VH-VL binders against Basement membrane proteoglycan (unc-52). Designs and how they scored, part 23

Target 1, 184 residues: Basement membrane proteoglycan (unc-52), of Caenorhabditis elegans (q06561r450to633)
Amino acid sequence: KDRLMFAGDAEGVTISDIEERTIDRNTPFSFFKTGYLTFDGTTDGVAKYWRLPQRFLGDKVTAYGGKMEFEIEFSGSGHHSSEPMVVLKGNQNILVHRVRNQEHVLRSDSPVRITVETYETNYEQLNGAAATREDLLMVLADLDAFLIRATHVAHQTSTSLGDVSWEIAVDRYTPDGLALEVEQ
Key: E = the ipSAE of ESMFold2; O = the ipSAE of OpenDDE; V2 = 0.75 times the mean of E and O plus 0.25 times the DockQ between their complexes.

## First folded at step 9 (VH-VL; framework fv_potravitug)

Design v6 (from v1 with heavy chain Y103W H106S; at its last fold request DockQ between E and O 0.68; V2 from the best seeds 0.78)
Fold by OpenDDE, fold request of step 13:
Structure v6 (fold): chain C 184 residues (1-184), chain A 117 residues (1-117), chain B 108 residues (1-108)
Amino acid sequence: as target 1 above (184 residues)
Amino acid sequence: QVQLQQWGAGLLKPSETLSLTCAVYGGTFEGYYWTWFRQPPGKGLEWIGEIYHSGSTNYNPSLRGRVSISVDTSKKQFSLKLRSVNAADTAVYYCARGTYYQWFDSWGQGTLVTVSS
Amino acid sequence: EIVLTQSPGTLSLSPGERATLSCRASQSVSWSYLAWYQQTPGQAPRLLIYGASYRATGIPDRFSGSGSGTDFTLTISRLEPEDFVVYFCQQYSSTPYTFGPGTKVDIK
């Protein structure tokens, strides 16, 4: 299980766009909220992402079937971002998770935990095409980017990322194919 | 290829509880949102609700007070209960398989449920 | 909720002709999260298109989808005898997920 907890340090997390271009390099992070990494600044324009550190990257095939969780909070107003909440890049493939009914899930100044189980059915290609199991496994086999959206509304003044966890699952063969169980 | 088979009583009286079960064959159960629909005669489809393999549910607000969906992952089955039925609940009920993004590629054969005195 | 309408209600055509079906949403459908289904009387719906333009597995290439925002179109390039049934659009942009009333493709 990979974990990212914040206690006064960014733990290697950076801010980037979806193309992983580092942005706002000179804007320091804040740690006013216990357990959170906070970016104070307007998010007008291109959507910003938390780029997770190296320990979340590489061969992550064992994460298949595992639960991904993170907590986010933001301050602001305006329309919700249409950009993906989670972006996984690996082996020249991109899979994204767009949150359903995010207008009901994401509210200003209201922390929320996002859960995404690591199945292809919870992801799609960037263009909206369905993700296959093969697609997801290929991405996980050599994961080189793990992005969590930091821009949530059009007029955002602050955004925070809480504890990030990604469970490791154990696979087994069944008559229906590969079945995975989360290690307890 | 995944197949869905559903069963349950097709004739009810007002105030009774509709009970249907859907079984999944030939595919994985985990990772999908198992969903119930209904279609009144000559009408379009209505989304009733969904259940994830973990047991998380979402229901149509129009039916929330009367609807309950359950899952038995070990049996690869999920069920629908609709309480206090009336004539307006007469419809063909379908179970279906959907992803997180709620389009549905596999359907049960449907069950006509008629509510009459 | 997002209300979907479809036009025409009935489309009368002959085999071999091109069919164009419209689906309109009361508000913008985010990410083009719109699906099309075919339904033969007495049978369950069959998924044709998802994401407005992506054919589901096993769907013939005579079926195609397009559109965004509030206006979507299903096109059947050359109608086959088995295509003369009902077609529904469905949005999965927001709950509750809703369907259109359907368009019946009738044989002329």
Scores: ipSAE 0.909, ipTM 0.953, lowest interface PAE 0.5, mean pLDDT 94
Fold by ESMFold2, fold request of step 13:
Structure v6 (fold): chain C 184 residues (1-184), chain A 117 residues (1-117), chain B 108 residues (1-108)
Amino acid sequence: as target 1 above (184 residues)
Amino acid sequence: QVQLQQWGAGLLKPSETLSLTCAVYGGTFEGYYWTWFRQPPGKGLEWIGEIYHSGSTNYNPSLRGRVSISVDTSKKQFSLKLRSVNAADTAVYYCARGTYYQWFDSWGQGTLVTVSS
Amino acid sequence: EIVLTQSPGTLSLSPGERATLSCRASQSVSWSYLAWYQQTPGQAPRLLIYGASYRATGIPDRFSGSGSGTDFTLTISRLEPEDFVVYFCQQYSSTPYTFGPGTKVDIK
């Protein structure tokens, strides 16, 4: 299990665009909200993502069958973003998670916990085509980027990320089933 | 290749509880959203609700309070209960396999449930 | 709740002809989260298209989907005898997930 708790430290999280062409390694973050990493700066109309640190990257095949969880909160108004909530990049492929029913799930000034199951059924290719199990396992085998959306609405003034965790599957194949490695 | 087989009583009296079960064969049970639909005769399909393989559920608001869906992962089965039925609940009921995004690539054979007047 | 309407209600054509079926949503369908199903009377639905335009596994190339926002189309480029059944659309962008009333493709 990997975690980010944000106890006064960004723990290696940076902000980037989806293509990682602009990575701000010196972003001024606020920690006034306990357990959160907060960014109050302008996004200049560009979709931005929390870029997770190296310990969430590399060979993550053992995360298959587990789940990602994180908390988000934002302040702002206007149309909801059409960008994906989670972006995974690996082995020259990109898979995304788009939050279903997001207009009811995401509200200004209302923290929400997002759970993304680490199964292909929770991911799509960037263009919206279905992900296969092989697609997901290949991305996880050499994970190069793990991005979480930071810009949620058109007129956003603040965005926060909290309590990031990625749990490996516990043994779910109990009747003569496959044993999975427990939490890393 | 996954196959869904469903069963349950097809004739009910008003106020009884509809109970159907769906068994999953030939495919992976984990990671999918196991879903129930109904289709009144000559009408369109209605989404009833879903259960994730770990047990979390989501229901159509119009049926909330009357519906429950359960799962038995060791048997690779999931079940629908619809309480206090009436004639408007007469329909063919289907189980289906869905992704998080709720398109459904495998369906049970259907069970006609008739509620007498 | 997103209401789907389909037109025409019935489409009368001959084998080998091109069929064009319409689905219209009462409000925009996010990310084009719209699916098309085929249903033979007395049988379970069969998924044809998801995401407005992606063919499901095992679906022949003669089936194609297009559209975004509120207007979506299913096209069957060359009708085969087995295609003379009912087709309905389904949105999965917003709960409750809703279905259209169907278009029946009848043999002329």
Scores: ipSAE 0.727, ipTM 0.865, lowest interface PAE 1.1, mean pLDDT 89
ESMFold2, look of step 9: ipSAE 0.630; ipTM 0.809
ESMFold2 (binder alone), look of step 9: mean pLDDT 91; pTM 0.915
OpenDDE, look of step 9: ipSAE 0.883; ipTM 0.937
ESMFold2, fold request of step 13: ipSAE 0.710, 0.553; ipTM 0.855, 0.800
ESMFold2 (binder alone), fold request of step 13: mean pLDDT 91, 91, 91; pTM 0.914, 0.918, 0.919
OpenDDE, fold request of step 13: ipSAE 0.906, 0.903; ipTM 0.953, 0.952

Design v7 (from u7 with heavy chain Q102H, light chain G93S; at its last look DockQ between E and O 0.81; V2 from the best seeds 0.00; counts 0 for: banned pattern HYF H102, pae E 2.6 > 2)
Fold by OpenDDE, look of step 9:
Structure v7 (fold): chain C 184 residues (1-184), chain A 117 residues (1-117), chain B 108 residues (1-108)
Amino acid sequence: as target 1 above (184 residues)
Amino acid sequence: QVQLQQWGAGLLKPSETLSLTCAVYGGTFEGYYWTWFRQPPGKGLEWIGEIYHSGSTNYNPSLRGRVSISVDTSKKQFSLKLRSVNAADTAVYYCARGTYYHYFDHWGQGTLVTVSS
Amino acid sequence: EIVLTQSPGTLSLSPGERATLSCRASQSVSWSYLAWYQQTPGQAPRLLIYGASYRATGIPDRFSGSGSGTDFTLTISRLEPEDFVVYFCQQYSSSPYTFGPGTKVDIK
């Protein structure tokens, strides 16, 4: 199980746009919220993303069927972002997850846990086309970007990420043969 | 290819409980929202509710007080119960497979349920 | 809830002709999350289009979808005999997920 636990260190997480262009490189993160990585600043304009570190990348095929979880919190007002909450890039393909009913899930100064199971049905192409199992497995086979949306409303002054985890299945030899089991 | 097959009683009296079951064949069960619909004669389709393989449910507010959906992941089956039926509940009931985004790509064959005294 | 309307209620055409069906939403459908279904009498609906414009697996290219916001269109470029049935639109922008009342395509 891949995890990010923030305790005064960003653990390699950076801020970028969906094209992975680094944004606000010199803006320090804050850690005043226990267990959270916080970015203080306005997020007007292009949507910003938390770019996860290298340990979340590479061959992640065994993450298929596993649960992805993270907590987000923000301060601000205005309309909700229409941009994807999660972006996976690999093998020249992009798959995105858009959170349903955001207006009922995301509220200012109210932390929320987001859960995304790693199935193709929970993802789509950036243009809205369906994702196949093959698409997802191809992306996971050589994952080179894992992005979590940091911009949630039009007039945002602060955003935080916490308790990031991704279940990864491991091969286990049993008397009945090889089995995949989610690593706890 | 994925196939849904449904069954249950098609004739009920008022105040009885509608009970239908849908079985899924030829595909994975995890990752989809297993859904029930109904269609009164000559009318459009109404979304009744859904269940995830984990057991999480969502119901149409118009029916929430009377509807219960359950799942048996080991059997790849899910069921619908509609309590206190009346004539307005007469319809063809369909089970269907929905993605996270909630378009529905596979359907059961439908079951006509008639409520008559 | 989002209410969908469809027009016309009945469309009378001949085989080989072009059919244009309209679906209108009471409010904007986010991300063009609109689907089209075909239903033959006595059978379950069949998914034709999702995401307003993407054909489902196995759907002939004579079916196409377009539109955004509140106005959507299903087009059948050349009607085949089996196409003279009922067509429904469905939004999945918000719960509860709702269908239009349907358009019946009759043979002239």
Scores: ipSAE 0.763, ipTM 0.895, lowest interface PAE 0.7, mean pLDDT 93
Fold by ESMFold2, look of step 9:
Structure v7 (fold): chain C 184 residues (1-184), chain A 117 residues (1-117), chain B 108 residues (1-108)
Amino acid sequence: as target 1 above (184 residues)
Amino acid sequence: QVQLQQWGAGLLKPSETLSLTCAVYGGTFEGYYWTWFRQPPGKGLEWIGEIYHSGSTNYNPSLRGRVSISVDTSKKQFSLKLRSVNAADTAVYYCARGTYYHYFDHWGQGTLVTVSS
Amino acid sequence: EIVLTQSPGTLSLSPGERATLSCRASQSVSWSYLAWYQQTPGQAPRLLIYGASYRATGIPDRFSGSGSGTDFTLTISRLEPEDFVVYFCQQYSSSPYTFGPGTKVDIK
């Protein structure tokens, strides 16, 4: 299980666009709310994502059947973003999760816990087509990016991420360290 | 390939409890919303409710708390109970598999339920 | 809740003709989360299209979907004898997830 608790440190989280062409490694974060990473700064109007650190990447096939969880909160108003909430990139493929009924779920100044169980039914290809189990397993086998949406509404004044975790479905049975390091 | 097969009594008297069961064959049981619909003769579909593999349920408010849906994950089955039936409950009842986004890609064969006087 | 209407109520055509079925939503359907189903009398619905335009597994390419916002279309490019049945649209952008009343495709 990997976790980000944000106890006064960003723990390697950065902000980027969905294509990761602009990665802002000098973003000023605040930590006044315990357990949250908060950004109040001005963006360039481009949709932004929390970009998770390296320990959430690599070979994550054992996450299939588990769940990822995180908390979000924002302040602002206006039209809700049309961008996906979660973006997973791996093996030259992109899978996304969109929060169903998001206008009801995501409200200004109201923290919400998002749970995405790691099953193909929770994901789509970027173009909107359904993800297959093989699509998901291939992305997880060599995960290159794990992005969580940071811009939620048109006139946003602040955005926060908290309590990020990702757990596997079952413990591994193999006692040898070599078997635990093999991919697939 | 995923298949759904349903069964239950098709002829009831007013005030009895309708009880239907749907078995799921193939595919992943976890992550889907296991759903009941009904369709009165010659009319459109009505969503009755759903159950997640965790046991969490959501029901159509119009059925006034008469509905109960349950799941048995070890058998890969889910069941519908509709209490206090009347003639308006006469319909073909379907079970279906819903994705996270709630479109329904696999359906049971249907069960005609008739409520007679 | 989002109310769906379908037109025409009945569409009378011959085998080999092109069918165009309309579904209109009372408010915008986010991300084009709109599905189409086919239902043969006495049988369960069959998913044809999801996401407004993606064919479900095993659906012949004569079925196609299009549209966004409030207006959606199912097209059957060449009607086969088995296609003279009822078609429903369904939205899944906003709870409660709702169905249209159906369009019957009748053989003339």
Scores: ipSAE 0.532, ipTM 0.814, lowest interface PAE 2.6, mean pLDDT 88
ESMFold2 (binder alone), look of step 9: mean pLDDT 93; pTM 0.947

Design v8 (from v1 with light chain S32Y Y54N; at its last look DockQ between E and O 0.69; V2 from the best seeds 0.00; counts 0 for: pae E 3.3 > 2)
Fold by OpenDDE, look of step 9:
Structure v8 (fold): chain C 184 residues (1-184), chain A 117 residues (1-117), chain B 108 residues (1-108)
Amino acid sequence: as target 1 above (184 residues)
Amino acid sequence: QVQLQQWGAGLLKPSETLSLTCAVYGGTFEGYYWTWFRQPPGKGLEWIGEIYHSGSTNYNPSLRGRVSISVDTSKKQFSLKLRSVNAADTAVYYCARGTYYQYFDHWGQGTLVTVSS
Amino acid sequence: EIVLTQSPGTLSLSPGERATLSCRASQSVSWYYLAWYQQTPGQAPRLLIYGASNRATGIPDRFSGSGSGTDFTLTISRLEPEDFVVYFCQQYSSTPYTFGPGTKVDIK
């Protein structure tokens, strides 16, 4: 199981746009909220994303069927972002997850846990086209970007990410052969 | 190819509980939102509610107090219960498969439920 | 809830003609989350279009969808005999998910 637990260290997480162009490289993160990585700054303009570190990338085919979870909190006002909450890139393909009923789920200064099971049905192409199982497996086979949206409203002053986890099946040798189990 | 087959009693008296079951064949059960609809004679479709394979549910507020949806993942079945039925609940009821993004690509054959004294 | 309306209520055309069906939402539908269904009397709905413009698997290319915001259109380029049935739009932008009242395409 891949995990990010923030305790005064960003753990390799950076901020970028959806094209993975680094944004605010010199802006320090804060850790006032226990277990959270916090970015204090206005988010006017292009949507920003938390770019997850290398340990979340590579061959992640065994993550299929596994649960992805993270907590987000933000401060601000205005309309909600229409950009995807999660972006996966791999093998020249992009799959995205947009949260249903976002306006009912995300509120300022109200932490929320987001759960996304790793099935193709929970993802779509950027243009809204359906993702197939093959699409998802191809992306997972060589995952080169894992993005979580950091911009949630039009006039945002702060955003936080915490308790990131992704269930990954681990090959385990047994007397009966290889078995895949979700790493705890 | 995925196929949904549904069954249950089609004739009820007022105040009884509607009970329908839908079974899924030829596809995976995990990753979809299994949904119930109804269509009164000559009218449009109404979303009743949904259930994920984990058991999480969402219901139409118009029916929330009377509706219960359950799932048996091991059997690849999900069920609908509608309590305290009246004449306004007379409709063809459909089960359907929906993605996270709630368009519905496979449907049951429908079950006419008539509420009559 | 988002209320969908459809026009016309009935569309009378001949085989081979072009059909244009309209769906209007009471408020903006987020991210083109609009679907179209075909329904033959006595049968369950059949998904035609999702995401406003994406054809579902197995759907002939004579069916196409377009639109954004509050106004959406289903187009049947050349009507076949089996196309003379009822068509519904459906929004999945917000709960409760809602359908339009339908447009009946009948033969002139």
Scores: ipSAE 0.764, ipTM 0.888, lowest interface PAE 0.7, mean pLDDT 93
Fold by ESMFold2, look of step 9:
Structure v8 (fold): chain C 184 residues (1-184), chain A 117 residues (1-117), chain B 108 residues (1-108)
Amino acid sequence: as target 1 above (184 residues)
Amino acid sequence: QVQLQQWGAGLLKPSETLSLTCAVYGGTFEGYYWTWFRQPPGKGLEWIGEIYHSGSTNYNPSLRGRVSISVDTSKKQFSLKLRSVNAADTAVYYCARGTYYQYFDHWGQGTLVTVSS
Amino acid sequence: EIVLTQSPGTLSLSPGERATLSCRASQSVSWYYLAWYQQTPGQAPRLLIYGASNRATGIPDRFSGSGSGTDFTLTISRLEPEDFVVYFCQQYSSTPYTFGPGTKVDIK
C-alpha cells in the first residue's frame, strides 16, 4: 500500500532530469491545490521528472500484476513533450510508459488520472522496442528509480502531481476469478 | 506460442447482427488489448475496436453506434457484434492481439462475412 | 484521424532487386508509432516492423524500416520469391488506428 497524498508535504519527492544527473533537492513546492504537489518553476528546455522517494524503490516484484496510479495537472501551451510519462530503472535496465493519444488526454488546466497496470505490455524500452516479462521483473527486483514526467508542454507555467499509489495485484486484475498469490 | 482461432456465421442478410468469436490459445491473456479488424474486398484494413482483458473497450468512431466487443476471460475468448449490417459491411474480419501500444503480432485466420441481398 | 498514403501503388521488380516502399501520414506520428505488415492473398497480415524500425520476431534482416514524423520507408534489401505480395503501413499514434492502402510488389 504505497501512497503519496501531499497534505502540505512533498513526502520525499524531488525533481530531476531523466538521467538523474541533476536532482533538485531544494525545489520550492506549493501546496495550494489540496492533495497536490505543485512546481511553478521555469523549465529551461530540459524535461523534468517527479522523482519518487525511497519507499517506492528496492524489491518490488510483488507489484507485478498490480497498478500504479497518479494524478497530473499542468498549465501551459505549445507542443506536447515527446518524453515518456513513467520511467522505471532497475538492474541496469530502463523501461518506460508513454501515454497513448496524449495530445487529447492531457489538456491544460484539466487534471487527469493516469493508471498504468504493471504488466510488460504497458512498457517499452527507451527506443520503443518491446518490453518482455523478464525485463519488467528484472527492473522490479531491484528498482533504482521511479520517475513521473513533470514537464508536459513547451510553454509550461506550472505542473502538479497528486494522489500517487502503487498497489499489489489482487483478484480484480483476473476477472475470470483466478486468484493471484502476490500478497505474501 | 500464442494462437488465435476465430469463428462465426459468414452469411448475413441486411439488418442482421454480425457475431464473431475469437479464442486465444497459449500465452497469457492478461495485459493485452484484444482487437478486431476488417478488410473489405480489394481494400485496406480498418480497425474496428479493442477490448482490454478487464473489459474496457475502445471503438472506431465510425462504427461506435453499431459495434460492441465483449470478453470471456475464463474461456480466453472475445467476441464482436456489429448490428444492422448492410452491403458495405462485407469484408474479411480478423481478430488480433495487441499490447497497449497497438501493433499486432498475432492474428486469427480471418472470417469472410458476406451481407447478401 | 490520421490518413496514411502509400507510394507507389504497385512496384514492379525482379527477384534479387531492392524494394523501397513509402508511407506518408496526414499528421505527425508521435513516438515513431508506425508498423509495417506483409499480406499474402487469402492470409492474415504478418507484422514485419513496429516502432518504425524494430523487426518483429522471426523477420529476416532483409526487411528494415526508417522514418519519423510524416514520412516512413520500408526497405527490402534483396527480394525473395515470397516477397512479391502486398505491404501495409499502420499508425498507432492516435485512435482510430489506421492503415495505408497498400503497395503491391509485383514480379516483372
Scores: ipSAE 0.423, ipTM 0.768, lowest interface PAE 3.3, mean pLDDT 87
ESMFold2 (binder alone), look of step 9: mean pLDDT 92; pTM 0.932

## First folded at step 11 (VH-VL; framework fv_potravitug)

Design w1 (from v6 with heavy chain S106P, light chain S93G T95S; at its last look DockQ between E and O 0.61; V2 from the best seeds 0.00; counts 0 for: pae E 2.5 > 2)
Fold by ESMFold2, look of step 11:
Structure w1 (fold): chain C 184 residues (1-184), chain A 117 residues (1-117), chain B 108 residues (1-108)
Amino acid sequence: as target 1 above (184 residues)
Amino acid sequence: QVQLQQWGAGLLKPSETLSLTCAVYGGTFEGYYWTWFRQPPGKGLEWIGEIYHSGSTNYNPSLRGRVSISVDTSKKQFSLKLRSVNAADTAVYYCARGTYYQWFDPWGQGTLVTVSS
Amino acid sequence: EIVLTQSPGTLSLSPGERATLSCRASQSVSWSYLAWYQQTPGQAPRLLIYGASYRATGIPDRFSGSGSGTDFTLTISRLEPEDFVVYFCQQYGSSPYTFGPGTKVDIK
């Protein structure tokens, strides 16, 4: 299980756009909110993402069937972002997770814990088509990016990320997952 | 190829409890939202509720006080109970496999439930 | 909750003709999370389209979907004899997930 606790340190997290064309490696983060990495600046009108560090990347096939969790909080108003909440990139493929009923779930100044189980049924291709198990396993086999949305509403004044974890199982084959994939 | 088979009593009297079970054959049970629908005669489908393999549920607000859905992961089965039925509950009831995003494939064969007036 | 309406209620056509079925939502459907199902009498629904425009596995190319917001369309480019059945739209943009009342595609 990997974790980011943000006890006074950003732990290698940076901010980028979804395409990773602009990566802000010198973002001035605040830690006044215990357990959170906080950015109080404005964005440049471009959707921004918390970009997770290398220890969450690489070969993550054993995470299949586990879960990723994180806490978010923001301050602001206006329409909710239409961007995905989670973006996984690997083997030149992109899978995304969009939160159901996000306008009800995500409220200003109200921290919320997001849980995404690592199953293909929780992901879509970037264009909106369904993800297959093969899609997900290929992305996990050589994970190049793990992004969590940082811009949630149109007039945002602050955004925070907390308690990031990803359940990474010890290498095993299951009859329901990898065994079925290999046989087919 | 995943197949769903459902069963349960098809004839009820008012105030009784509807009880149906759906078994999943083939494929995986984990990662899916196991879902119940109903279709009154000559009418459209109505979403009743769902259960995730972990036991987490979500119900149609119009039925929330009367409905419960349960799961038995060891048997790959999930069940519907609808309390205090009346004539308006007469319908064909379907189980279905849903994704997180809630489109559904495959479906069970259906069970006609008739509530005598 | 989001109410779906479908028009027409019945669409009378001949084999080989193009069918256009409409589904209208009472509120915008987030992410275009709208599905279309086919239901043959005595059988369970069959998923045709999800996400407004993506064909489900094994669905012939003659079925296509389009639309966003509140207006969605299912098109059957050339009706085959087996297509003269009922079609439902379903939104999954917000709970409770709701279905339209159906459009029957009827021979003549």
Scores: ipSAE 0.527, ipTM 0.764, lowest interface PAE 2.5, mean pLDDT 87
Fold by OpenDDE, look of step 11:
Structure w1 (fold): chain C 184 residues (1-184), chain A 117 residues (1-117), chain B 108 residues (1-108)
Amino acid sequence: as target 1 above (184 residues)
Amino acid sequence: QVQLQQWGAGLLKPSETLSLTCAVYGGTFEGYYWTWFRQPPGKGLEWIGEIYHSGSTNYNPSLRGRVSISVDTSKKQFSLKLRSVNAADTAVYYCARGTYYQWFDPWGQGTLVTVSS
Amino acid sequence: EIVLTQSPGTLSLSPGERATLSCRASQSVSWSYLAWYQQTPGQAPRLLIYGASYRATGIPDRFSGSGSGTDFTLTISRLEPEDFVVYFCQQYGSSPYTFGPGTKVDIK
C-alpha cells in the first residue's frame, strides 16, 4: 500500500496544471493543518493539481481493484471546477475520474474523504468516452503521472491534501492475465 | 456478453412486500452500481436505488422508507424489496448495470408487478 | 432537479428517412452527461448513446448524438423498420438522475 502522510514535509508532492506544463517545484507549502499539505494562494484560472511523487508511479498493475483514498479541504467560493478530480497518465493514455455530484460533496472549509476504487468503471477518457479494462491496465502498467485536483472552486484562497493512500494487491495482475470484456 | 436475468412474484396484494432478484452472467460483478428501476404502464422510468458490489446503497428519497436492496457477490446477484405495496407500485421493474457514471447497460428483461386486491 | 423534455412527442416518418429527436434540459447538464435509450414496447430500454455523443457497444452508426448544455439531439440517419419505437433521454450530470418523457417514432 502506497501512502502519503504529511508531517512538515511535502514528500515530493508538487503542483502543476493537468498537462504538467507549469510544474512548480518551489511552491511554498504550509503544514499548519495536522496531517495535511496546504497551498495558500489563489488558484484562479487554470485548474491546478497535486502531482504525486515517484513512489506512486511505475508499474501499478497490482493496484487494480484496490482503493484509492485521499482527503481534501479548501477555502473559497464560486462555482465548482469542472475538471477531473483524479488524472492517471501512462503509456500515452489518460484516464480521469470526475466526482459524482461534487457540488453536494465538496464544501468550503469542510474536509472530505474521496474514495476511488481502481476499476475502469470509475474512470473515463478525458473526452468522456468510456474506459476499458485494457485502457486502465495499460495506464497502470507504466504510470508516469498521478494527479489530484487542487483547484475546487472559482475563487479559492487555500487548498489542502491529506492522507493519500492506494491499495496494492498482493497477487500480481497482468494485462494478459485478466479477461477482457466487451462491455462498452 | 453481459446479461441480466431477473425473477420474482408478479402479483401482490396491498401491504405485501415486493421481492425481486437479478442475476449477472457473462461479466464481472465488481466495480459496478447495480440498479433497480420501475416503469408504470404508459409512463416513464423511475430510479429506485442502487447497490455497489461492496454493499453500499443509495435509494430514491420518495421510496427510502420502503426500499431495501441487497447483494450477494458470491452469486453475482442483487435483490430488491419494496414493503407495503399499493396500487401505485404497479409497474414493470427492471434491473440494470451502471458504472460510476450513471448510464446503464445492459438491462434485465423486466418483471411486471401488479398490485391488486 | 433537472427536468428533461423531449420533442416532438410523436415523430411520423417513413423508412429510409432521417429522424431528428430533441432533448432539452431545464438547466445545464454537467460534462454533457446525457444518454439516449431505445425502448421497444414490452422490452427493456437499450442504451444507444452515452456522454451525449458516444455510441454504446453494438449500436449501428446510423444512430448519432450531439449537443451540450441544455440542448441535445439524437439523429437516426436512415430509419430502419425496427427503429420505429420510443426513445428516451437521461441525464446523469446531477442527482437525481432523470429521464425524459420519450419520443415515439411511428410510421407515416
Scores: ipSAE 0.886, ipTM 0.937, lowest interface PAE 0.5, mean pLDDT 94
ESMFold2 (binder alone), look of step 11: mean pLDDT 91; pTM 0.917

